# Miniprotein binders against Pyridoxal reductase, chloroplastic (PLR1): the designs that were tried, part 2

Target 1, 350 residues: Pyridoxal reductase, chloroplastic (PLR1), of Arabidopsis thaliana (Mouse-ear cress) (q56y42)
Amino acid sequence: CSNNTSNITTFKPLKLPLFWPWQKVKMGPLSVSPMGFGTWAWGNQLLWGYQTSMDDQLQQAFELALENGINLFDTADSYGTGRLNGQSERLLGKFIKESQGLKGKQNEVVVATKFAAYPWRLTSGQFVNACRASLDRLQIDQLGIGQLHWSTASYAPLQELVLWDGLVQMYEKGLVRAVGVSNYGPQQLVKIHDYLKTRGVPLCSAQVQFSLLSMGKEQLEIKSICDELGIRLISYSPLGLGMLTGKYSSSKLPTGPRSLLFRQILPGLEPLLLALSEIAKKRGKTMPQVAINWCICKGTVPIPGIKSVRHVEDNLGALGWKLTNDEQLQLEYAAKESPKSMIQNIFQTR

## First folded at step 1 (miniprotein)

Design F3h (from F3 with R19L E23W R26F E30L K66Y E70L K73M E77Y)
Fold by ESMFold2-Fast, scan of step 2:
Structure F3h (fold): chain B 350 residues (1-350), chain A 116 residues (1-116)
Amino acid sequence: as target 1 above (350 residues)
Amino acid sequence: MKIRVLIVVESDDPEVLRLIAEWIKFLVELISKKYGVKVEVTIEERDGELVILVEIEGDNPEALEYALELLEMRIEYLAKELGAEVEIVIEDPSLSEEEKKKLEEELRRIAEELSK
């Protein structure tokens, strides 16, 4: 086993690697796997039915991802319902610290966390302290990516400048290797990019809702801006909160608040679900694997959620192959023919 | 068309209640502008709880349904993340009382089957 901790390197290849080192994606100063994993479900009792008894399985799922070369894990300081606030960061930190596969190689993991734009975070110093609190929960000395979770431009524009200064200070103090944003629309992406550039800080990533259910004009504009400015798009909800898995229907809805969105959208998804099913069958893949692979083919880095060992195992099958251009067009056409799509996140700015 | 949403938020921490009330005001303003619907909010503060009545009005039923779904999802998420308990009751004028009960019963049955 190697004791080298001086640089972030690519994970050692498995006997049968799902992707090769040269297929890793550049994200600012970072080199990340073509797909990462999100931890929104960790500690989330409302939307995802989290229970503490799941922790052993989540740790096994995390180890499975690491063994297969995944090095990008996305979390947030707001993840975890009620009394479990910050639990996602605490669990991720615990898993990284305890990992037998990472003993002496903790620096090979790129941790991306998001700092909530809470109304009480009114100074850049408070925002830097939010970063320090996340580092404490994660039990690490430096984040891969420190992200602003959403823009306050539409309702508290003076607060946004304070939060941006907080990101600058995090970077300058070496608390984060890179900075990013989440839920930023086309206009605000350009504004923050220019603001940070003037202060010597590159904008590394833009995390937005992006999937076969979320590829409208605004998502395409965001992608175009990201490509032009050298920003990597991190696609969240690549499976549409589960709608693209094929396991739900009008008669078989998920538990909790997601059921309201599913009732409205699922009846209008028949053309898209059929196309996903046909391509999956032809390729010997699952519908989630095809949907995730489509995001990768578009040049984004999807972060499907870690919910179980089974989910990670299935999602890993999205790697090591590519949809043809014709298959991509078939899926995109089917999505446009579907009368329904995802509603944009209300935190997403112009 | 007009839809009423009753939201009850409970917390032992008055700062949590204050924060949730302010965020709900911002959320309804944002939804109103985005979907072109008219939103009126009435907040009643009691010891340890907030009772919030949201009335959404518009000419496009599809936009109203989207606004309602988004409002409910985000309020539940925010309240739970802050350690508050939340109960949301929606009064849809297009559904009879019998249809509402039947729908709730079907959703409960589906949730129980998926948990097995």
Scores: ipSAE 0.000, ipTM 0.250, lowest interface PAE 14.8, mean pLDDT 79
ESMFold2 (binder alone), alone request of step 1: mean pLDDT 73; pTM 0.647

Design Q1
Amino acid sequence: SPELIEKAKELARELQEAIKNGDPELAEKASELVDRLTQLVEEGNPEAMREAEKIAQELTEALKSGDPELIEKATKLAEELRKLMEE
ESMFold2 (binder alone), alone request of step 1: mean pLDDT 64; pTM 0.500

Design Q1d (from Q1 with K29L E32Y R36F Q39L K54Y E58W E61L)
Amino acid sequence: SPELIEKAKELARELQEAIKNGDPELAELASYLVDFLTLLVEEGNPEAMREAEYIAQWLTLALKSGDPELIEKATKLAEELRKLMEE
ESMFold2 (binder alone), alone request of step 1: mean pLDDT 61; pTM 0.442

Design Q1e (from Q1 with S31L D35Y T38F R50L E53W Q57L T60Y)
Amino acid sequence: SPELIEKAKELARELQEAIKNGDPELAEKALELVYRLFQLVEEGNPEAMLEAWKIALELYEALKSGDPELIEKATKLAEELRKLMEE
ESMFold2 (binder alone), alone request of step 1: mean pLDDT 59; pTM 0.443

Design Q2
Amino acid sequence: SPEVQKQLDEIAKRMTDLANEIRELVEKGDPELAQKLTEVADEFEKLAQEIQDLIKSGNPELAKELRDLAEKLTEIAKELEKMAQEGSPELADEIRKLADELQKIAEEVKELLKQ
ESMFold2 (binder alone), alone request of step 1: mean pLDDT 70; pTM 0.647

Design Q2d (from Q2 with E39L E43F K46Y E50L D68L K72W E75Y)
Fold by ESMFold2-Fast, scan of step 2:
Structure Q2d (fold): chain B 350 residues (1-350), chain A 115 residues (1-115)
Amino acid sequence: as target 1 above (350 residues)
Amino acid sequence: SPEVQKQLDEIAKRMTDLANEIRELVEKGDPELAQKLTLVADFFEYLAQLIQDLIKSGNPELAKELRLLAEWLTYIAKELEKMAQEGSPELADEIRKLADELQKIAEEVKELLKQ
């Protein structure tokens, strides 16, 4: 029938503040939260003091992250010390499978795992089997992202081509939705991108050490290449192993091996820590939240490590707001004026 | 041969011992290096297991695998030497001892390729 009233429904999506967890960012064919979480501490007895008695709290931390819209979780087949090898993948898989919060939405979680470039992984078939072993430990049929953990270019360039062919086959067989790399420098990042492209496989992600403590010329060059080639930079160690938390001083060092790094580097971070503290106070935020927010402002997806419910609670406060350009410049200037910074990862290639 | 099997078993045992030494350095050392050293220690335990499996299975790719193992050990030895030069001064001597031992193992693996 005739309608004398014109019902014009103008639907404009509400402009949400940047960096809300539901405000996803593109990562190849994937849609991910602006911040993910890394699971390196899960099964790591030496650096992070992992014990199996912690598993219940780790599961609670995982559920809290999910409840708050986090859908990216990074692990590796090499995570877990000694006989706990693969423990990080096993725990993540168990938590996803048992999650009542996900209930029927287990496939909404983007699992990114990394396959080690072990010297005995000499065939593309062996590398594909590494992927299958990770799928078995994770108890899932398909990975969000399958990543090569580091480049062999500097010592075994023929092995690297075989590992790249393994990534191609993982993608072609549908074992992974996307492929990525970790610890790749500017030269090798371009080379693998081009290699995969000629084989019909897009390079989705590049995971590198990136933070206010690791913002050198090389990181900026990697970021520039990522932006140009449509690759998402996943920033690991966004808090510098805890140095950017403001929790530590010369009189209050962390327990375990981190204390030696902190003794050498922490006193040389005074300008940066002061700038972080001042901006945090001004914003009603914590220093870790400011440091993580800075990584997101640079267009990266940081993956701070989770060890407890408290880590997740604090890190979630990095979302839902944005540093101004002036605040970002202030932090970058303070980082440059600081006498110390973090050293590049030993496995990062040129 | 029984001599090659004996040498591989000794290399596997030495790699396990080096993994334990690296774990002790992780406990006392630079925590940025702790991430790298933990990964190295885990690889050494995995290499020990691989060598034991190669002894048992008679892998036709053995020569290729041993060559890559020697190159990997040489690379890690060089990186540990850089850590000794640029990292914690308190651990420089211990890290250099590890680098020297890795270089010795790399040369022993290269010698196995001749058999």
Scores: ipSAE 0.000, ipTM 0.249, lowest interface PAE 16.5, mean pLDDT 80
ESMFold2 (binder alone), alone request of step 1: mean pLDDT 73; pTM 0.688

Design Q2e (from Q2 with D42L E45F Q49Y Q52M R67L E71Y T74W)
Fold by ESMFold2-Fast, scan of step 2:
Structure Q2e (fold): chain B 350 residues (1-350), chain A 115 residues (1-115)
Amino acid sequence: as target 1 above (350 residues)
Amino acid sequence: SPEVQKQLDEIAKRMTDLANEIRELVEKGDPELAQKLTEVALEFFKLAYEIMDLIKSGNPELAKELLDLAYKLWEIAKELEKMAQEGSPELADEIRKLADELQKIAEEVKELLKQ
């Protein structure tokens, strides 16, 4: 018969995305979520108290990030303490390989890893081999972004040229889709950009410490250069190791080594923490969400650390809205009024 | 010999791994402790570089200088351990472990120089 009325139509509501497709950020040939996640804590026993018993929660946190449209994950070949060196890449690779979410979805995961400027990496071939070793640990055939972890300009300038040639070869061989740098200051950033340009390689990203606690002259100059040259700034430590969360005070310090830093810096952050708290309350948001949103509003891509499912859930709330210009200025003024800030990374160049 | 050069390369890699751990800790320590740990991290990188130069040149005199530097780094790590004990027993314990590893590396290099 021509009549078939046995079909039951069920309304399937679309889950509202945390951000729209046009809010994705261009990084060279890549299109990434406006926030990514870092994996520094994965395998880090010294600073973050990593234990293998944490792996299940880290995997759940990774899946939650994927389910909410996050496609940028930052790692490094040096992440993982002592004998766990490379463990962050191994865990990320395992989670990507085992992901049920990736099997049913056409979202590309952009893996950004960083290659350490180790003193024994004296040839471009050794640096290319470092990339191949990272691909092996990650169990992937191509990286989204291959990054030089720090500059050797101040102590081994001839080695740096060799490492730059290594980055060129990684790109030319198709091992990486894009090339980036980390901890490069304004002067050195221009130099590598110009060098790579002569070799036909675009510089995609510059990763530096950047937050309401890390707005030094160098960070502002780097941002200006990135804007001029079409380089995307990836902001690491956007929460100041947790100091901007509002969870800690002089009477409630974190456990472990961070406690020493918090004792010295946290009491000097009262104006900034008050401003963050006020804006968070007004917006119905958390202090970490405001701090991360500020980084996004500045045109950077923050990579807060994946430590737990709850941290990922909270950080995801930084997406889908924007601070007004007045709110941004209020936070920046409060940061300048605060007598303390983060120390500059020692590997940060001029 | 090639075997000794391989062992020295492995020691240089371990030294750089320890320097990276200290570098990460520098970002998280108090401002004075961060400065001290930064100094130790820079000395570890310098030592690793000098060990690489030794491997390339085959110079026993340079190897002796690198051993002296390794013991100096061990002394600095022990001083940092004492500073950390005042603020954090957990940090003191981790710095102690780093000092012990540096001492072990120095003794391994010393033994290789006898061959």
Scores: ipSAE 0.000, ipTM 0.240, lowest interface PAE 13.1, mean pLDDT 77
ESMFold2 (binder alone), alone request of step 1: mean pLDDT 71; pTM 0.667

Design Q3
Amino acid sequence: GTDPEILKEAEKLLERVTEKLKEALETGDLELAREAQKLMDEARELIDKAISEGDPELAQKLTDIAEKLIEEVEKLLKEGDPELAEKARELLKEIEKILEEARKH
ESMFold2 (binder alone), alone request of step 1: mean pLDDT 67; pTM 0.625

Design Q3m (from Q3 with K38L E42F E45Y K49L D64L K68W E71Y)
Fold by ESMFold2-Fast, scan of step 2:
Structure Q3m (fold): chain B 350 residues (1-350), chain A 105 residues (1-105)
Amino acid sequence: as target 1 above (350 residues)
Amino acid sequence: GTDPEILKEAEKLLERVTEKLKEALETGDLELAREAQLLMDFARYLIDLAISEGDPELAQKLTLIAEWLIYEVEKLLKEGDPELAEKARELLKEIEKILEEARKH
């Protein structure tokens, strides 16, 4: 009933946490919030129109997420366009270091970064050095999760074993608390799990495109394997790059390259968008909150993007409640009835 | 999901540009940098074709390719010699033009 620690809390109404400590999700040795946030937009001039003038707002959005119990932040060493390469990691590191809410508790934030499978990363030592470079940009001594950003199995299978050895060495050297993968299909996920297991390294996470727009046979098979092997699925693009927000139509498209995707896919989403709208209205929630909540109900940890304070405020409303089984089935049926869905990521393996 | 021939060509182009940029970085070869630029000109042709046909799958794949290539050009700019760095800067400007054109559609 009363504020007891900070000036910010003194000026705002006291509210219950969006989730309780026992609702945190296990990811190997880690304990994470039921939803995290992705930082793909930070430094991305191409798809998201990033400008450095946005940094103050992004810092405020980050602090808001922390205030509401979010402890998982996903980034990548490839994030940031052109001269801003590595900017996402640099901004995240700066925000963690400068955080007033985290003073003395910076280690409570779970940082998940992804290392690109670049063709010149041909030795395990080079891959370990990629991890060290990320730690330097983030200004931290240890990552929560070190992830391989994509598999090279389809075009450079011998390189993949080298990258896997790099992950093993990162873990053995204490540079990461856990290792994960991104864009791995069912076949490759089993192979890396077995490879790491024989070397005493826990595979804790598999990050893939997963949403009401990306719940095809392959995604469902990946989820089944994750459940069986004790791997946590991190669902990226839980809002379909914004298509599930209800904010866009044929007459109101987003700026940039997304407009091409939206022109083709959005008209084919009418059954799904209607179902999202109906459930949102019935629940007193927004369409993004329902779409994110669906991912959580499926046992995944969604990482919607941090773009503004407003987006974080809205997405936080996905926590503290659950869709019923009937509501989940209604959304899934509407998604299958919709003639369009997201295309598979180019780096997604078999 | 569909797997059109144009999408397969875009994937092959990505692999080829990666190979050429890697070789240019290793050797300091300005001709390899020029080849990378020519491959980007071809990628622009595919983007223009996708826009005219209204193909969102190709547009999405090419956006990912362009973002990754910008990183490679940036790396080349940092590590290459002054002449190679200038060629990398030219390639970066061409990529920026392609992306700005895609945004207009």
Scores: ipSAE 0.000, ipTM 0.216, lowest interface PAE 17.1, mean pLDDT 78
ESMFold2 (binder alone), alone request of step 1: mean pLDDT 74; pTM 0.720

Design Q3p (from Q3 with Q37L D41Y R44F D48L T63W E67L E74Y)
Amino acid sequence: GTDPEILKEAEKLLERVTEKLKEALETGDLELAREALKLMYEAFELILKAISEGDPELAQKLWDIALKLIEEVYKLLKEGDPELAEKARELLKEIEKILEEARKH
ESMFold2 (binder alone), alone request of step 1: mean pLDDT 64; pTM 0.528

Design T1
Amino acid sequence: SPEVQKQLDEIAKRMTDLANEIRELVEKGDPELAQKLTEVADEFEKLAQEIQDLIKSGNPELAKELRDLAEKLTEIAKELEKMAQE
ESMFold2 (binder alone), alone request of step 1: mean pLDDT 70; pTM 0.571

Design T1v2 (from T1 with E39L D42W K46F Q49L D53Y)
Fold by ESMFold2-Fast, scan of step 2:
Structure T1v2 (fold): chain B 350 residues (1-350), chain A 86 residues (1-86)
Amino acid sequence: as target 1 above (350 residues)
Amino acid sequence: SPEVQKQLDEIAKRMTDLANEIRELVEKGDPELAQKLTLVAWEFEFLALEIQYLIKSGNPELAKELRDLAEKLTEIAKELEKMAQE
């Protein structure tokens, strides 16, 4: 849509692609939208304040994403707190099954789930069974991407080899179209890529924390390796758990455990938040849209969280346009000038 | 802070001990307890991320709040274990 540009001619200053939802990106054998959505908040009472009364709105948000060409949805078998264990996968499966837009075409949705590296998952057969359990909760016959949620290399290296064999078996049995990893650092990413290659299995995706708050040396190294090896980086927390939305301040913190991190990080983000605000205003966009668009401009596929219809409506506005190289540099310099940033996820390996 | 680092190491050790106990219970064929304790281990792993940030930041008030949260999660873990054993 041209409402956010002043160019009224057929010649455009920006080159294609403009990250339209129909301009799919390659992710191994998969063709995915330039942005997907994550479901971490679904069933998470402690960190995200989930309530079952939200389910109707979450279903509406899911349908809105589908209508606007989004085909990538990320979940995990560990999502859902307490009694709601596995609830994220159950809700996603229910929404896919009940979708009027997908009646008879459920396989057009790329479901990416993550299998937790739990200490009792000690055999490849158990890991394959974890995949089968996820398929059962999701009520689908095949996953788009089966992912290992984190590496055990630093504390249980023998377990990791078993989990990698599990991923190979999922692929060979046709339970997943592609395999990926999450929270893998540069060294482990190369190691699993090479291992899978010896078994004839391509490594499709690497999911890591990546945003204007998390573009440190390690993230840039991971991105470089992904580019070199033909792996697509899936960027989680592209809005920094909400810090890049512009909705929070020292006087307006989120409820729950996130408030502890926000008290420490948010006051140190003024240069970045100002740059986001200025570019958003210039482009007729919101700060979240600019932050997400930046992730896409870096060649990643961001998966912002589905929390409400409002969040999906706003995040969809991150598509159909592109930040200039100068705008990207402005944001990156502002992030560097900001005294605070996100720390690495505790599961993140070398 | 050396004291905060010790607390993080202690939480990591407690999580490892809990994980080993869950493994033993799964081997004995108690899937309900194993499933419930899985969620607690996951929540503790998220708490470890927040505590790790406190080590970096050096804020004593924030460190206290996060330690209080860790104690609350431990209480929840004990309640889940009690319910599962019934």
Scores: ipSAE 0.008, ipTM 0.252, lowest interface PAE 9.9, mean pLDDT 79
ESMFold2 (binder alone), alone request of step 1: mean pLDDT 69; pTM 0.558

Design T2
Amino acid sequence: GTDPEILKEAEKLLERVTEKLKEALETGDLELAREAQKLMDEARELIDKAISEGDPELAQKLTDIAEKLIEEVEKLLKEHS
ESMFold2 (binder alone), alone request of step 1: mean pLDDT 75; pTM 0.674

Design T2v2 (from T2 with K38L D41W E45F D48M K49Y S52L)
Fold by ESMFold2-Fast, scan of step 2:
Structure T2v2 (fold): chain B 350 residues (1-350), chain A 81 residues (1-81)
Amino acid sequence: as target 1 above (350 residues)
Amino acid sequence: GTDPEILKEAEKLLERVTEKLKEALETGDLELAREAQLLMWEARFLIMYAILEGDPELAQKLTDIAEKLIEEVEKLLKEHS
């Protein structure tokens, strides 16, 4: 309602950024947006139903993220089903190269890729070559973050040391600005940190499954170690493969293999989904926005997946506000009261 | 406990990969061997990112099968390079 008791000067509201420069998160030598985006779905036909007809919408979604200050994009050399292996990196590289908003400013985007710990990657030189292949697919000269996708400690401990030496060489050769790991548990995280430090390489980031569905003892220990050692936690699957969106029920399952997982877990999430819904309504936000904001409030950098323009539009609404401590606690208690949670990744090390 | 539906879906994927690898070994078709290699790693990602609920023994068994298949594909590719 306008108050018409005096002469009112009409001014147009400024389009304020979703976050300010001082709200960017330090990640080693990098300054990143409080939320990034993951590209696991790009080229993934089996789990995510990717089709090449989606590429135009994915490019529009990427441009929307850039326009709203997002500068962190996570991919992997293993992303893409079958013959589309590497497709996620190829699409991201194409979108960066073709971006009108980035014309002459490609270095403003922080590309984080992950190198698979394939059993045939048995030399540090092969791992450096994996980095060079990723740079080629991405059509960039230097990565923001080069990451080891998972630890081999549990089944091939000698291979892991070779892969760590590969990360050291990537950094020393200037192929990556920072080094990170994915799916590393508390004990291995400390070991790689110390190993890299003895070689003059700081460990920048630890990417792990972290969400309201994945806040168990292991995740909390990893977060504590990250805080102590100056490592930034990148939280993947912040929406639990879509289970925290409120879009799905026992009568409305997603297509593909996720439906099997959702049948097992989703019915046991009622307390958490109700708490998310209540807070979302109170805040004038969506359930995904609340779930992502929770990850940010915990001091992590979430990387929700890009599937469409609509998903990016929604996820961007997770920025520019904060859950209160009481709201965070309400969500955490509701998650603990929920009979089900996300399954721990089998490649997550101790 | 083991969920029969989740197991069946994971097993179907691994069976598909095994069929392609067998055909590649019988015919010497490197394209089928490359397809088997790539699909096997995709299967590994599906297992890793939560198709199997709380069964570490089964997860390890499927991982071991994937590792063996990858090793066989790599050997075939090297023999023909």
Scores: ipSAE 0.006, ipTM 0.273, lowest interface PAE 10.5, mean pLDDT 81
ESMFold2 (binder alone), alone request of step 1: mean pLDDT 70; pTM 0.557

Design T3
Amino acid sequence: DEERIKELMEKVLKLAEEARKLLEEGVSPEEIAEKLREIAKEFEELSKELQKLGAPDEIVKRVEELAKKLNEVAEEIEKS
ESMFold2 (binder alone), alone request of step 1: mean pLDDT 81; pTM 0.757

## First folded at step 2 (miniprotein)

Design T3a1 (from T3 with E7L E10W K14F E17L K21Y)
Fold by ESMFold2-Fast, scan of step 2:
Structure T3a1 (fold): chain B 350 residues (1-350), chain A 80 residues (1-80)
Amino acid sequence: as target 1 above (350 residues)
Amino acid sequence: DEERIKLLMWKVLFLALEARYLLEEGVSPEEIAEKLREIAKEFEELSKELQKLGAPDEIVKRVEELAKKLNEVAEEIEKS
């Protein structure tokens, strides 16, 4: 998809925001690029086929993202399978520390990590110590955003209050610049917002599954609440675990457990995939670029996964342009016409 | 051992995701019920392994509760 931009204004900058990486968006006290990157695949042998031989390419992909103005990177203390638990944070920390472009400016990167609501994390002190362990693995003094990875409200409501107190303490101790939540539904999002507000702690971000495959009642309600309360929605799985890339079909499934999910959902996505393909063709863009751009148009900050240099290069093409309102409506209509959509995350609360 | 407990919890999380997928996508009732019972049995075995490793009672009870709920859903599907 070649694009000639030689006619772009020389004497005057473009006045309309086109989601360029340097056109930062507000996220609580933070200024972040309109798209970030997630690191779920780093150290994940089960879903993503991670091998340590991939580390050099992942580092190159990270540097490419930085060179192109991306400053938001999302990880989690639970990322990495088996004995590689914590590997995502360790790799991100190594890449930040070794970055040629960041020498002396490591604090310009916004690191968002998520702390798992493990059942053995029964005290606020344990949760603060989880934050300290993440800082140690990341080799940084302060996180941009410290996030609770999921709600325990449905099965351990007393534990949830303890974890919320942990978030408050992280903020008060200066271990995190902002606090957020992940996989919180509409009811719990309001409850934690109000709880934190009573403690003088603003809720900065809500990270949820949000894409053209995840426009269900819950997602739309969460977005509405986020807008109302001044919370930024971070959209994870903006490509539906890869289903919106156009690379997969019944005859070409991904490896591993995703193939089971794809066999059930992918055949029911024909109207949406067709609309994505047509808009991508008209715009000289790829289907992933269109799907990511749609998330940004909705006022969210998507965090597509870094798996290779190729993926980062492609995803960066989601920036510097904007879908029209008519194109957005076309995609949304096609998504509603599609008989299948993504399943709700098992951690998603009400 | 914390690392081993985390590994087992990863298996719990994956099996829970697989169970959710089966429930949402409308495979035949008989196949769904059978697969949910298989997943429930794995949860039961994981809860026993977690207990042997000295995981907190709250963890063991949560995994046992997940197994129980999956068996209840499988039974409900079979009766309808």
Scores: ipSAE 0.005, ipTM 0.279, lowest interface PAE 11.0, mean pLDDT 82

